# VHH binders against S-protein homolog 13 (SPH13), part 23

Target 1, 133 residues: S-protein homolog 13 (SPH13), of Arabidopsis thaliana (Mouse-ear cress) (q5xv33)
Amino acid sequence: GRLELKNEISGVASVRKAKLAVRCWSNEDDLGWNMLKPKQSRIWKFTTMNMWPFQKTEFRCQFRSGFGTTNEDVVTVFSVKDGFRKQCGVGGDECFWVAKRDGFYLRRIVKDGGGDSRKKYVDVLKSKWVWKW
Key: E = the ipSAE of ESMFold2; O = the ipSAE of OpenDDE; V2 = 0.75 times the mean of E and O plus 0.25 times the DockQ between their complexes.

## First folded at step 23 (VHH; framework vhh_nb_b201)

Design o04 (from l03 with T106K; at its last look DockQ between E and O 0.70; V2 from the best seeds 0.67)
Fold by ESMFold2, look of step 23:
Structure o04 (fold): chain B 133 residues (1-133), chain A 120 residues (1-120)
Amino acid sequence: as target 1 above (133 residues)
Amino acid sequence: QVQLQESGGGLVQAGGSLRLSCAASGFTFDDYAMGWYRQAPGKEREFVASISWEGSTYYADSVKGRFTISRDNAKNTVYLQMNSLKPEDTAVYYCARLEFDSSDWKYDYWGQGTQVTVSS
């Protein structure tokens, strides 16, 4: 499987306002806080297992931006649980998330590039930024 | 050199109003969030209100509906309008700057404070 988090925050007077801090973990690993600059991505590639008694794969993250945080403090960004993979779109094994100036989006794969081989996406707002400091 | 200077404190009767000002200099004001904290005698410093660089606000439960934080970026100034004051609002009020560092929002500079005293 594949998980990508991308910082697409733009249209701000100060580049410092366009930074995104992310802290992600799986059941066994906590990767700590990382700072993503504008246009920067963080990518995880992994083997997914959802077979009893095997370990289920989930990634959860916290986000901080120059405009606040997500409404829920902890956001599940990848899971093998029923229904989650389908939200990521066609293929179901890749999830792509994008931070924008107004909030945090799931970039849903709509077409896998059959006609022109380029993947097609639609961005679905999952949370506006919320100021809590 | 970062400077934060509070003003507008004083003595007021319960039910009255005051407006605090915080004049900021030595940094690009509109790149930062700002906040107000207060400290009463014998108590720990507590959060009052904050305002993001884009104007979003956040308040402590104890002041919601009575206090309003605002900013004027042209004047490099943050305000705290305090209405319906109570004796328990008596404290030194501090203006503070919030910085978005490597992982979180943190207060990195504080003003010297202005005394607010609310008499019964």
Scores: ipSAE 0.573, ipTM 0.817, lowest interface PAE 1.3, mean pLDDT 86
Fold by OpenDDE, look of step 23:
Structure o04 (fold): chain B 133 residues (1-133), chain A 120 residues (1-120)
Amino acid sequence: as target 1 above (133 residues)
Amino acid sequence: QVQLQESGGGLVQAGGSLRLSCAASGFTFDDYAMGWYRQAPGKEREFVASISWEGSTYYADSVKGRFTISRDNAKNTVYLQMNSLKPEDTAVYYCARLEFDSSDWKYDYWGQGTQVTVSS
C-alpha cells in the first residue's frame, strides 16, 4: 500500500503554526506519529491486504495542526498495491491527502486527455480544522 | 527564557467569581496557543480551557458555560474568567504554552500556579 500526504498550510508567519502531525494505522501496520513541515510531502508504504480481486488496505489516519484537529479524529482512507486509491472518483483516480490552512483535503488527480502534460487535480474538503487542544 | 506567571487566585464562596491572569514573557506570545490546567489535591492535573493563536477556544465539559478563556496579545496575557464557582473547582490553576514537539502538539511550559479555593 501507499499513502501520500502533502502539507500545504501556508500564509502564517510562524512555521510552527503550519506544522502537521499525522498518524496512520491499519490492522496490519501502525505508521506512528510523523511530522510534516510546511510544503513537505511524504509517502508511506504499508502492507496491503489481499482482497482479491482487489488488493486494498483500509487505513485510518489522525491529523493535528496548529489550527486544530479534523472534525473526526480519524479519517478512513483506502490504498491499493499500485497506488493510493480513495473513493474520490468514479473512475478510480489516484488521490492523496493535502493539509491546508482551512482544513484537510483529498486531492484527486485528473488526467487530462489533452496534450497538456500538466497534472490537474480537484481538491475536496474532508474536514475543517477544529480547535481541541 | 520562557516564563509564565499566574495570578488572581484566592478564596471565594460557592457561586462566586474569580478572574485569573497569566503573564507570559520570553517568547513571541502571539505565535502560541495557551491553556489552563488545574490540579486538585490527590488528583491528576486536568485540562480546563485553551485558546488558539487566532482566538478559538476549547473547554473541558466540567467548566463549559461557566469559565471563559481569553487573551490580550498586547499585554502578553491570557485570562480565565471563572463564574459560578463550585467547591469542586478548588485546585491550583496552571497556565501553559502549547508547542509542537517533534511529532505532536503538547504543552511545554508551565507557570507556578495560583491557588483557587471555593468554599461551600
Scores: ipSAE 0.743, ipTM 0.893, lowest interface PAE 0.6, mean pLDDT 88
ESMFold2 (binder alone), look of step 23: mean pLDDT 83; pTM 0.831

## First folded at step 24 (VHH; framework vhh_nb_b201)

Design ctl (from o02 with W53S F100S W105S; at its last look DockQ between E and O 0.02; V2 from the best seeds 0.00; counts 0 for: pae E 18.5 > 2, placed apart)
Fold by ESMFold2, look of step 24:
Structure ctl (fold): chain B 133 residues (1-133), chain A 120 residues (1-120)
Amino acid sequence: as target 1 above (133 residues)
Amino acid sequence: QVQLQESGGGLVQAGGSLRLSCAASGFTFDDYAMGWYRQAPGKEREFVASISSEGSTYYADSVKGRFTISRDNAKNTVYLQMNSLKPEDTAVYYCARLESDSTDSTYDYWGQGTQVTVSS
């Protein structure tokens, strides 16, 4: 499997506001807080076993941006569960998430249409940035 | 650090038998399912067999009825008994700790592998 988190926050007055702090963990390992600069990605490659009942693989993250956090405190960004994996695209073993100025998106790769040589994808909003009170 | 060491591979004639062993350390062995995978030259690594922490077994269709996985929790060891071997079983066999979540290190939880070669 492959998980990519990319910071595409742009059009802001301060580079500090465009940074994205992210803390991710699997069920066994906590990766701690990391900072993603604009246009920077974090990529994880891992082996998954999708053979029930032995293993279920999940990656969870918390996000802090210059515009707040995600609605839910902890966001699942990868899971071997069928309902989740289908959202990530063909095969479901590669998931791509993108932070933008207005929120956090799942980037789903779609089939190439027509004669256009550029890859096509759709960004699905998963959470706007919010302040926690 | 998790360590897995395979042994018991070798050269055997078709129809023969081998028993592979995998010694495990660096984790609470009793809590994990264990598995065997294999990789032939030029192919992706494929599932062979697995055994849950409580002893339930699962097999790939290609080996069912010929291979038996077992574990000895007192010795932190998982075994693969391979009977009625075919040339198509020729591969490097890897022991694995089966993943309940993503591994975030650069290393997989696999052993170094043991070569099994089945001749006609």
Scores: ipSAE 0.000, ipTM 0.097, lowest interface PAE 18.5, mean pLDDT 76
Fold by OpenDDE, look of step 24:
Structure ctl (fold): chain B 133 residues (1-133), chain A 120 residues (1-120)
Amino acid sequence: as target 1 above (133 residues)
Amino acid sequence: QVQLQESGGGLVQAGGSLRLSCAASGFTFDDYAMGWYRQAPGKEREFVASISSEGSTYYADSVKGRFTISRDNAKNTVYLQMNSLKPEDTAVYYCARLESDSTDSTYDYWGQGTQVTVSS
């Protein structure tokens, strides 16, 4: 499995609020808390269990920002194909996670229909930031 | 509109040097990592070098010690200094805007490319 994460939290006066904390773990391993500054990206590689015809990653991740945490608390990572990025959608788009000020997104990268020299992002909101009490 | 324009390519003998330039426009240059990719005939496009917005650099193993990537934010330009060139370096070189500030990220825009030919 592979988790690619980008911090795009911006428009805040406080740099602290724009930081993204991420922790991934499994039953066997805990990767601890890591911090992503604004504009930073990070890739986590996870051991993939072969469950033919599928590949399953047993790692879970939690994300926190100055605006709260993901609503579901944990994101499960699955891999069904090889590649740099997790493929999603019927068209075989490459996907990765993006944190923004207003929430946590899954970003799809699609080719621009007007040419092959640029890519287009399609962001799907997956979770608003929430405070847990 | 995002635009990337490469220049500086050409024919050079093995052991020679070239300096590629990429003029960027249409976006806030300072906020993005930039990179160079290359594609040789019959081969897939491959990563060459990247430089983050903070100046951190990353190189493919095949070019480490020979190539240097740099940027001038005042000129919205990224450079690739190529020394000790080899025939295997022959390719079309593409300037790219990276999707993130990570040196390991992929790109979302790239230019038309500039031909680099290294003769033996």
Scores: ipSAE 0.000, ipTM 0.254, lowest interface PAE 12.5, mean pLDDT 82
ESMFold2 (binder alone), look of step 24: mean pLDDT 84; pTM 0.850

Design u21 (from o02 with T103V; at its last look DockQ between E and O 0.72; V2 from the best seeds 0.69)
Fold by OpenDDE, look of step 24:
Structure u21 (fold): chain B 133 residues (1-133), chain A 120 residues (1-120)
Amino acid sequence: as target 1 above (133 residues)
Amino acid sequence: QVQLQESGGGLVQAGGSLRLSCAASGFTFDDYAMGWYRQAPGKEREFVASISWEGSTYYADSVKGRFTISRDNAKNTVYLQMNSLKPEDTAVYYCARLEFDSVDWTYDYWGQGTQVTVSS
């Protein structure tokens, strides 16, 4: 399994406010709490569980920002390639998670007809921040 | 130096009201979220309420509808309005500052506390 996350929390007076705490875990691995600085990206890799006939890794992540947490305390992500693609939308485009000031987004990478030279991003809000500190 | 000083505690009858204040100094107050905790004798310290730097609020279930947290950035003060007080609200009340440590958000500075006693 794989989780890619970018911290794009911006527009705050203090860098501290833009910090993001992340913890991801699966049945096989606990990555513990990690901090993403503003503009920082990280990739988490999880051990793939072989469940014949399917290869599946189920992992969960918790995101905590200075603006609160996601509506769901834990985000469950299925890291089966086809399953993840379903979350990315029709067509199996690549996507990754983005934290912004107003919420947590799934970012879809859309390639324009001009080839790989230009990447267009489509952000879909998945959760607003909820203050629970 | 970061300092938090609570005030406003005292003895009150059940059903009464108190307003606690926490005066902050030594840091940029409006950049921080603040919280209230309480500790009753023989019990662990428990969360009461919090307020973000933008004014969002969060309450423990036990105090929802009765307590109100607010802040005045001009005065560097956070408040806890406590209405409909119950004997089980008896505790030392602490204010705290929310900060980000190396990996997560946590309350890093605490006041000395103010005693609240609610008689039946």
Scores: ipSAE 0.772, ipTM 0.903, lowest interface PAE 0.6, mean pLDDT 89
Fold by ESMFold2, look of step 24:
Structure u21 (fold): chain B 133 residues (1-133), chain A 120 residues (1-120)
Amino acid sequence: as target 1 above (133 residues)
Amino acid sequence: QVQLQESGGGLVQAGGSLRLSCAASGFTFDDYAMGWYRQAPGKEREFVASISWEGSTYYADSVKGRFTISRDNAKNTVYLQMNSLKPEDTAVYYCARLEFDSVDWTYDYWGQGTQVTVSS
């Protein structure tokens, strides 16, 4: 499986306003806080298992941006559950998330673009940024 | 050098209103979030309100609905309109600058404060 998280915050006068801080973890790994600059991605590649007793691959993240945080403090960004995988689009084994100026989006893959899944997608708003400081 | 200068404090009766101002200089005001904290005698400083560079606001529960933070980027000024004041609002009010640099929002500069006293 594959999870990509990309900072696409743009349309601001300074790079300071376009920073994205993320902290992501799974059951076994907490990767701590990291900063993504504009246009940077973080990518996880992993083996998904959806059979007993190994049905628990799940990644969760917290976000901070120059515009706030997500409405929910902890966002599930990948899960092996069929309902979640369908939200990521074709195949369901690759999920792609993008942060934009106005919020945090799921990039849903809707058609196979000749082996480049990023070319056939729609962005679905999952949370606007919420100011809480 | 960064300077924050509060004004507008004073003595007011319960139920009254005050407007605090904080004039900022020495930095690009539009690029920073701003906030207000207060400190009552014998207590630690506590959060009151903040406003992002885009104008999004956040309030402590104790002041929500009574206080309004705003900013005027043309005048490099942040305001705190305080309505329905209570004796519990008596404190020194501090203006502060918020910075997002090191993966967290932190207060990096503070004003000298302005006294607000609310009498019963």
Scores: ipSAE 0.585, ipTM 0.823, lowest interface PAE 1.3, mean pLDDT 85
ESMFold2 (binder alone), look of step 24: mean pLDDT 84; pTM 0.854

Design u22 (from o02 with S102E; at its last fold request DockQ between E and O 0.88; V2 from the best seeds 0.75)
Fold by ESMFold2, fold request of step 25:
Structure u22 (fold): chain B 133 residues (1-133), chain A 120 residues (1-120)
Amino acid sequence: as target 1 above (133 residues)
Amino acid sequence: QVQLQESGGGLVQAGGSLRLSCAASGFTFDDYAMGWYRQAPGKEREFVASISWEGSTYYADSVKGRFTISRDNAKNTVYLQMNSLKPEDTAVYYCARLEFDETDWTYDYWGQGTQVTVSS
């Protein structure tokens, strides 16, 4: 499986305003606060068990941007639950999230029936930025 | 150098109104969020209100609905309109600059404060 968080905040007068701070964790690891510059990504690659699992894998994150934070303090960005995985796109093993100037989005890959290798995507708003400082 | 100068404090009767101003200089005002804090005698400094560089506002529960923060970027000034004042609002009010430093928002410069006294 694959989880990507990308900072696409743009259209601002200062690079300082385009920073994105993220703190993400799974059940076993807390990675602490890290800063993403514009156009940077944080990528996690992991294997899920091939056998029927009794345990669930999920990643949760907190966000700070130059425009605020997410409406919910903690956002689930990856989960093995079927409902969550299908929201991420085909197969449900890759989830792609983007921060934009106006908010935090799930980037869902939608495969058109054209047969070419071009991928299409739609960005689905998860949360507008909320000023809380 | 960074300067924050509060004004507009004074003595008012309970139920009255007062407007505080904070004149800023020595930095690009438009690029920073600004806030108001207050400190009553014998207490810790507490958050009152803040305003982002784009004008989004946030308030402490104790002042929500009574106080309004605003900014005028042409005048490099942030304001706090204080209505329906209570004796509990008596404090020194400080203007502060917010900076997004590495991974967190922090207050990095403070004014000298202006006294607000609300009589019963």
Scores: ipSAE 0.629, ipTM 0.848, lowest interface PAE 1.1, mean pLDDT 86
Fold by OpenDDE, fold request of step 25:
Structure u22 (fold): chain B 133 residues (1-133), chain A 120 residues (1-120)
Amino acid sequence: as target 1 above (133 residues)
Amino acid sequence: QVQLQESGGGLVQAGGSLRLSCAASGFTFDDYAMGWYRQAPGKEREFVASISWEGSTYYADSVKGRFTISRDNAKNTVYLQMNSLKPEDTAVYYCARLEFDETDWTYDYWGQGTQVTVSS
């Protein structure tokens, strides 16, 4: 399995305002807390040895930033043998998580409608930031 | 060094209003979130309200609709407007600075507190 997260929080004067903390875990694994600075990305790779063939593994992720947290404290990610990035549930597109100033997004990588190999990005808002501290 | 100084506390009758102020110094005020806590006699310190660096607010259920937290970055001051006060609001009120570390928001500095007494 593969999880990918990008911090694209920008437009703030201080780096501390744009920090992103993330923790993902499943029943079997805890990826621990990670902090992403602006423009940083993190990829978690799961060894296939931890996943039985054709088995779906549910991961829950908690996100915290200088703008707050997601509406739901936990975002659920389903990982399959081919990895999360390839399992977007829509047309076989590749996906990864993106944090922005105005919220948390799932970014889809879609093929150009013209039939070329160019990639187009489509961001789907999953949650606005909520201040809860 | 970081300094937080509360003011505006006092004695007020039930249903009355008070406005607390917290003057901050020793750090870049507009980079930090701020909050208010209170501690009644014989009770643990409890959360009252917080305000992010950009002005987003969060309140304890017990004070929601009655208290308003605000900030003036030009004056390095955070405020707590307290309306419709109840005897149960009697406590020492503390101002605190919030820092976002690698995993969470934490209150890392506190003022000395100001006494608020609400009589029935």
Scores: ipSAE 0.772, ipTM 0.905, lowest interface PAE 0.6, mean pLDDT 90
ESMFold2, look of step 24: ipSAE 0.611; ipTM 0.835
ESMFold2 (binder alone), look of step 24: mean pLDDT 84; pTM 0.847
OpenDDE, look of step 24: ipSAE 0.759; ipTM 0.897
ESMFold2, fold request of step 25: ipSAE 0.616, 0.621; ipTM 0.844, 0.847
ESMFold2 (binder alone), fold request of step 25: mean pLDDT 84, 84, 84; pTM 0.847, 0.847, 0.848
OpenDDE, fold request of step 25: ipSAE 0.658, 0.654; ipTM 0.818, 0.818

Design u23 (from o02 with D101P S102E; at its last look DockQ between E and O 0.44; V2 from the best seeds 0.40)
Fold by ESMFold2, look of step 24:
Structure u23 (fold): chain B 133 residues (1-133), chain A 120 residues (1-120)
Amino acid sequence: as target 1 above (133 residues)
Amino acid sequence: QVQLQESGGGLVQAGGSLRLSCAASGFTFDDYAMGWYRQAPGKEREFVASISWEGSTYYADSVKGRFTISRDNAKNTVYLQMNSLKPEDTAVYYCARLEFPETDWTYDYWGQGTQVTVSS
């Protein structure tokens, strides 16, 4: 499986305004707060186990931008549950999220034509940024 | 180099109003969120209000509806309009700059404070 979080915040006068802080964890690991610069991604690759006792591969994150946080304080960004995987698009083992100036989006992958083919996607708004600090 | 200078505090009767100002220098004001905190004798410093660089605001429940934070980027100044003041609002009020998003969400510079005293 694969999880990518990308900072696509743009259209601001200063790169300082376009930074994104993320804190992500799985059942076993809390990775702490990390900063994503504009156009930067964090990628996690992992094997998924979806049978007892190994059916708990799940990543949750908190997000903070210069424009605020997500409406829900904690966002599940990857889960082995079939309902979740379908939301990520074709294949369901790769989930891709992007932060933009106006909010946080799921980038749904909708075409996967061979190993070197260009992927197509649609961005689905998950949350506008909410100022809460 | 960073300086935050509060003004506008004083003595006021309950039910009255004051407007605090915080003049900022030594940094690009437009790039930062700003906030107000207060500290009463014997109590911990507590959040009052914040304002993002875009003008979005957030308030402590205890002041919501009575206080208004605003900013004037042309004057590098943040304001706190305090209406319907109560004796419980008596405190030293501090202007603060919020770091975004390079640090663990900390106000990194504080003014010297301005005293607000509300008489019953």
Scores: ipSAE 0.442, ipTM 0.738, lowest interface PAE 1.8, mean pLDDT 83
Fold by OpenDDE, look of step 24:
Structure u23 (fold): chain B 133 residues (1-133), chain A 120 residues (1-120)
Amino acid sequence: as target 1 above (133 residues)
Amino acid sequence: QVQLQESGGGLVQAGGSLRLSCAASGFTFDDYAMGWYRQAPGKEREFVASISWEGSTYYADSVKGRFTISRDNAKNTVYLQMNSLKPEDTAVYYCARLEFPETDWTYDYWGQGTQVTVSS
């Protein structure tokens, strides 16, 4: 599995407030907290767990910023591409996660009929920041 | 040194109101989210309300519509306005700061607490 994340938190005076923390874990593994600075992007690859007869990579991720944390929507990372695609939409479009100051978004890459050069982004709000801790 | 001091607690009748205050010192107040927790006798400490550095608020379901958290950055103070109080709101109320470290999340600083008692 993979998680692609971009920190687009901006417009704040303090860098602290624009930082994005991410923690992903499974039943077997805890990746701990990682920090993305403003404008940084990162891709995480997750280890596949062999649970015969099934191979799965199932991680949950929590995101925190200076504006709060994701509330109910814990991001689930799947080992199979199809699982991830289900999160991206019915069409299985490519997508990645984006943190903004007003919330956490799923960004879908929509191909405009003109090929790879015409990529449009559609941001879907998945979670507002909340301070439930 | 980070310090949080709660005040404003007391005895009030059901349906009454109280306003709690938390005076903060020892850190840049407007860089941090603040929150209120409460602990009733024999129960675990539970989340009540929180407010971001910019003023975004979040409430426990049990207090939504009745409690209001606010902050005054100029005074380094966070407030909890409690209206329509119920006996089940009886608890020690604690002020908390959420620390946002660069690498390791999360550490909370707590005040000593203030007692709120709601009589039926």
Scores: ipSAE 0.325, ipTM 0.664, lowest interface PAE 1.7, mean pLDDT 85
ESMFold2 (binder alone), look of step 24: mean pLDDT 85; pTM 0.861

Design u24 (from o02 with S52N; at its last read DockQ between E and O 0.86; V2 from the best seeds 0.76)
Fold by ESMFold2, last read:
Structure u24 (fold): chain B 133 residues (1-133), chain A 120 residues (1-120)
Amino acid sequence: as target 1 above (133 residues)
Amino acid sequence: QVQLQESGGGLVQAGGSLRLSCAASGFTFDDYAMGWYRQAPGKEREFVASINWEGSTYYADSVKGRFTISRDNAKNTVYLQMNSLKPEDTAVYYCARLEFDSTDWTYDYWGQGTQVTVSS
């Protein structure tokens, strides 16, 4: 499996406003708070398990941006449970999330019969930024 | 040199209103979020309200619906409109600058404060 979080915040007068802080963890590994600069990504590659008792493979994150945080404090960004993988698009083993100026989006890759170099995507809003400080 | 200067405090009867101002200088005002805190005698300083650089606001539960924070970037000023004041709002009110420092929002500069006293 693959999880990517990308900072695409843009259209601001100061790069300082375009920072994104993320704290992500899986069932066993908490990576702490890290800052993503504009256009930077964090990528996790992992073996997916969807069998009892291993059905707890999940990545959850908290976000802080120059515009606020997500409406829910903790966002599930990858899970092998309950069809979550289908929402990530073709294949379901790769989930791609993007932060934009106006909010946090799931980027779904739409399959194209023309090959990998011709991939298209749609961005689905998951949360506007909410100011909570 | 960052400077924050509060004004507009005073004595007011319960149920009354006051408008606090905080004039800012020494930094690019429109790049920062701003907030108001208050401290009553013998108590810890507590959050009141904040406003980010795009005008989004956040309030302590104790003041929601009664207080309104706003900003005027042309005047480098943040305001706190306080309506329906209660004696428990009596405190020194501090203007503060919010900074997105490393990976969290923190307060890095404070004004000298302005006294608000609400009488029964």
Scores: ipSAE 0.631, ipTM 0.853, lowest interface PAE 1.1, mean pLDDT 86
Fold by OpenDDE, last read:
Structure u24 (fold): chain B 133 residues (1-133), chain A 120 residues (1-120)
Amino acid sequence: as target 1 above (133 residues)
Amino acid sequence: QVQLQESGGGLVQAGGSLRLSCAASGFTFDDYAMGWYRQAPGKEREFVASINWEGSTYYADSVKGRFTISRDNAKNTVYLQMNSLKPEDTAVYYCARLEFDSTDWTYDYWGQGTQVTVSS
C-alpha cells in the first residue's frame, strides 16, 4: 500500500500554525509520529494483505495540526475495500491526502480521457479541523 | 522570559459572574493557543477551557454553557468569562500556554493562579 500526504496549510504567519503531525499504522506496520512542515509532502509504503478472500488491510492515521484534529480521531487513509479502490485505485495511487487551512482533504487524480497530459485533481473534504485541546 | 499573570479572581455569590484575565509576555502571543485550568483544594488540576490562535474554543463539560474563553491578541491577553458560578467552581484558576510539539499539544507554561471563591 501507499500513502501520500501533502501539507498545503497556508496563509498563516507561523510554522507552528501550519505544521502537520501524523501517526499512521496498520496491523502489520507502525510508522510512528511524523511531522510535515508547510508545503512538504511525504510518501509512505506499507505492507498490504490483499489475499482473496481476506482483504482486511486498512491503514489508519491520526492527524494533528495547529488548527486542531480531524472530526474522527482515527482516519482510514487506505483500505482494500471496494469503495476505496474504486475511488483511489487498487494501490491507492490515484489519491493522496491533503491538509489545508480549512480542513483535511482527499485529493483524487482525475484522468482526462481527452489526452490532456495535465493532471487534474478533485479535492473532497473529509474533515474540518476540530479544536479539542 | 515567558510570563503569564492571572487576575480577576475573588469572592462571588452563587449565580454570580467573574471575568478572569491572563496577561502574557515574553513570547509571540498570536502564535499560541491558550488555556485555563483550575485546582480545588485537595483535588487535581483540571481542564477548564482552551482557545487556539484562530479563536476556536474547547470547554470542559462542567463549564460548558457557563464559561466563555476569549482572547485579545492586541493586548496579549486571554480571558475567562464565568457566569452562573457554583460553589463547586471554587478553585485556583491557572492560565497556561499551549505548545504544539512534534506529536501533541502540551501546556508548557503556567501562571501563578488566581483564587476564585464561590459562596453558597
Scores: ipSAE 0.810, ipTM 0.920, lowest interface PAE 0.6, mean pLDDT 91
ESMFold2, look of step 24: ipSAE 0.591; ipTM 0.825
ESMFold2 (binder alone), look of step 24: mean pLDDT 84; pTM 0.843
OpenDDE, look of step 24: ipSAE 0.723; ipTM 0.883
ESMFold2, fold request of step 25: ipSAE 0.627, 0.611, 0.627; ipTM 0.850, 0.846, 0.849
ESMFold2 (binder alone), fold request of step 25: mean pLDDT 84, 84, 84; pTM 0.845, 0.844, 0.842
OpenDDE, fold request of step 25: ipSAE 0.784, 0.753, 0.773; ipTM 0.915, 0.892, 0.905
ESMFold2, last read: ipSAE 0.618, 0.601; ipTM 0.846, 0.838
ESMFold2 (binder alone), last read: mean pLDDT 84, 84, 84; pTM 0.844, 0.849, 0.848
OpenDDE, last read: ipSAE 0.747, 0.754; ipTM 0.891, 0.897

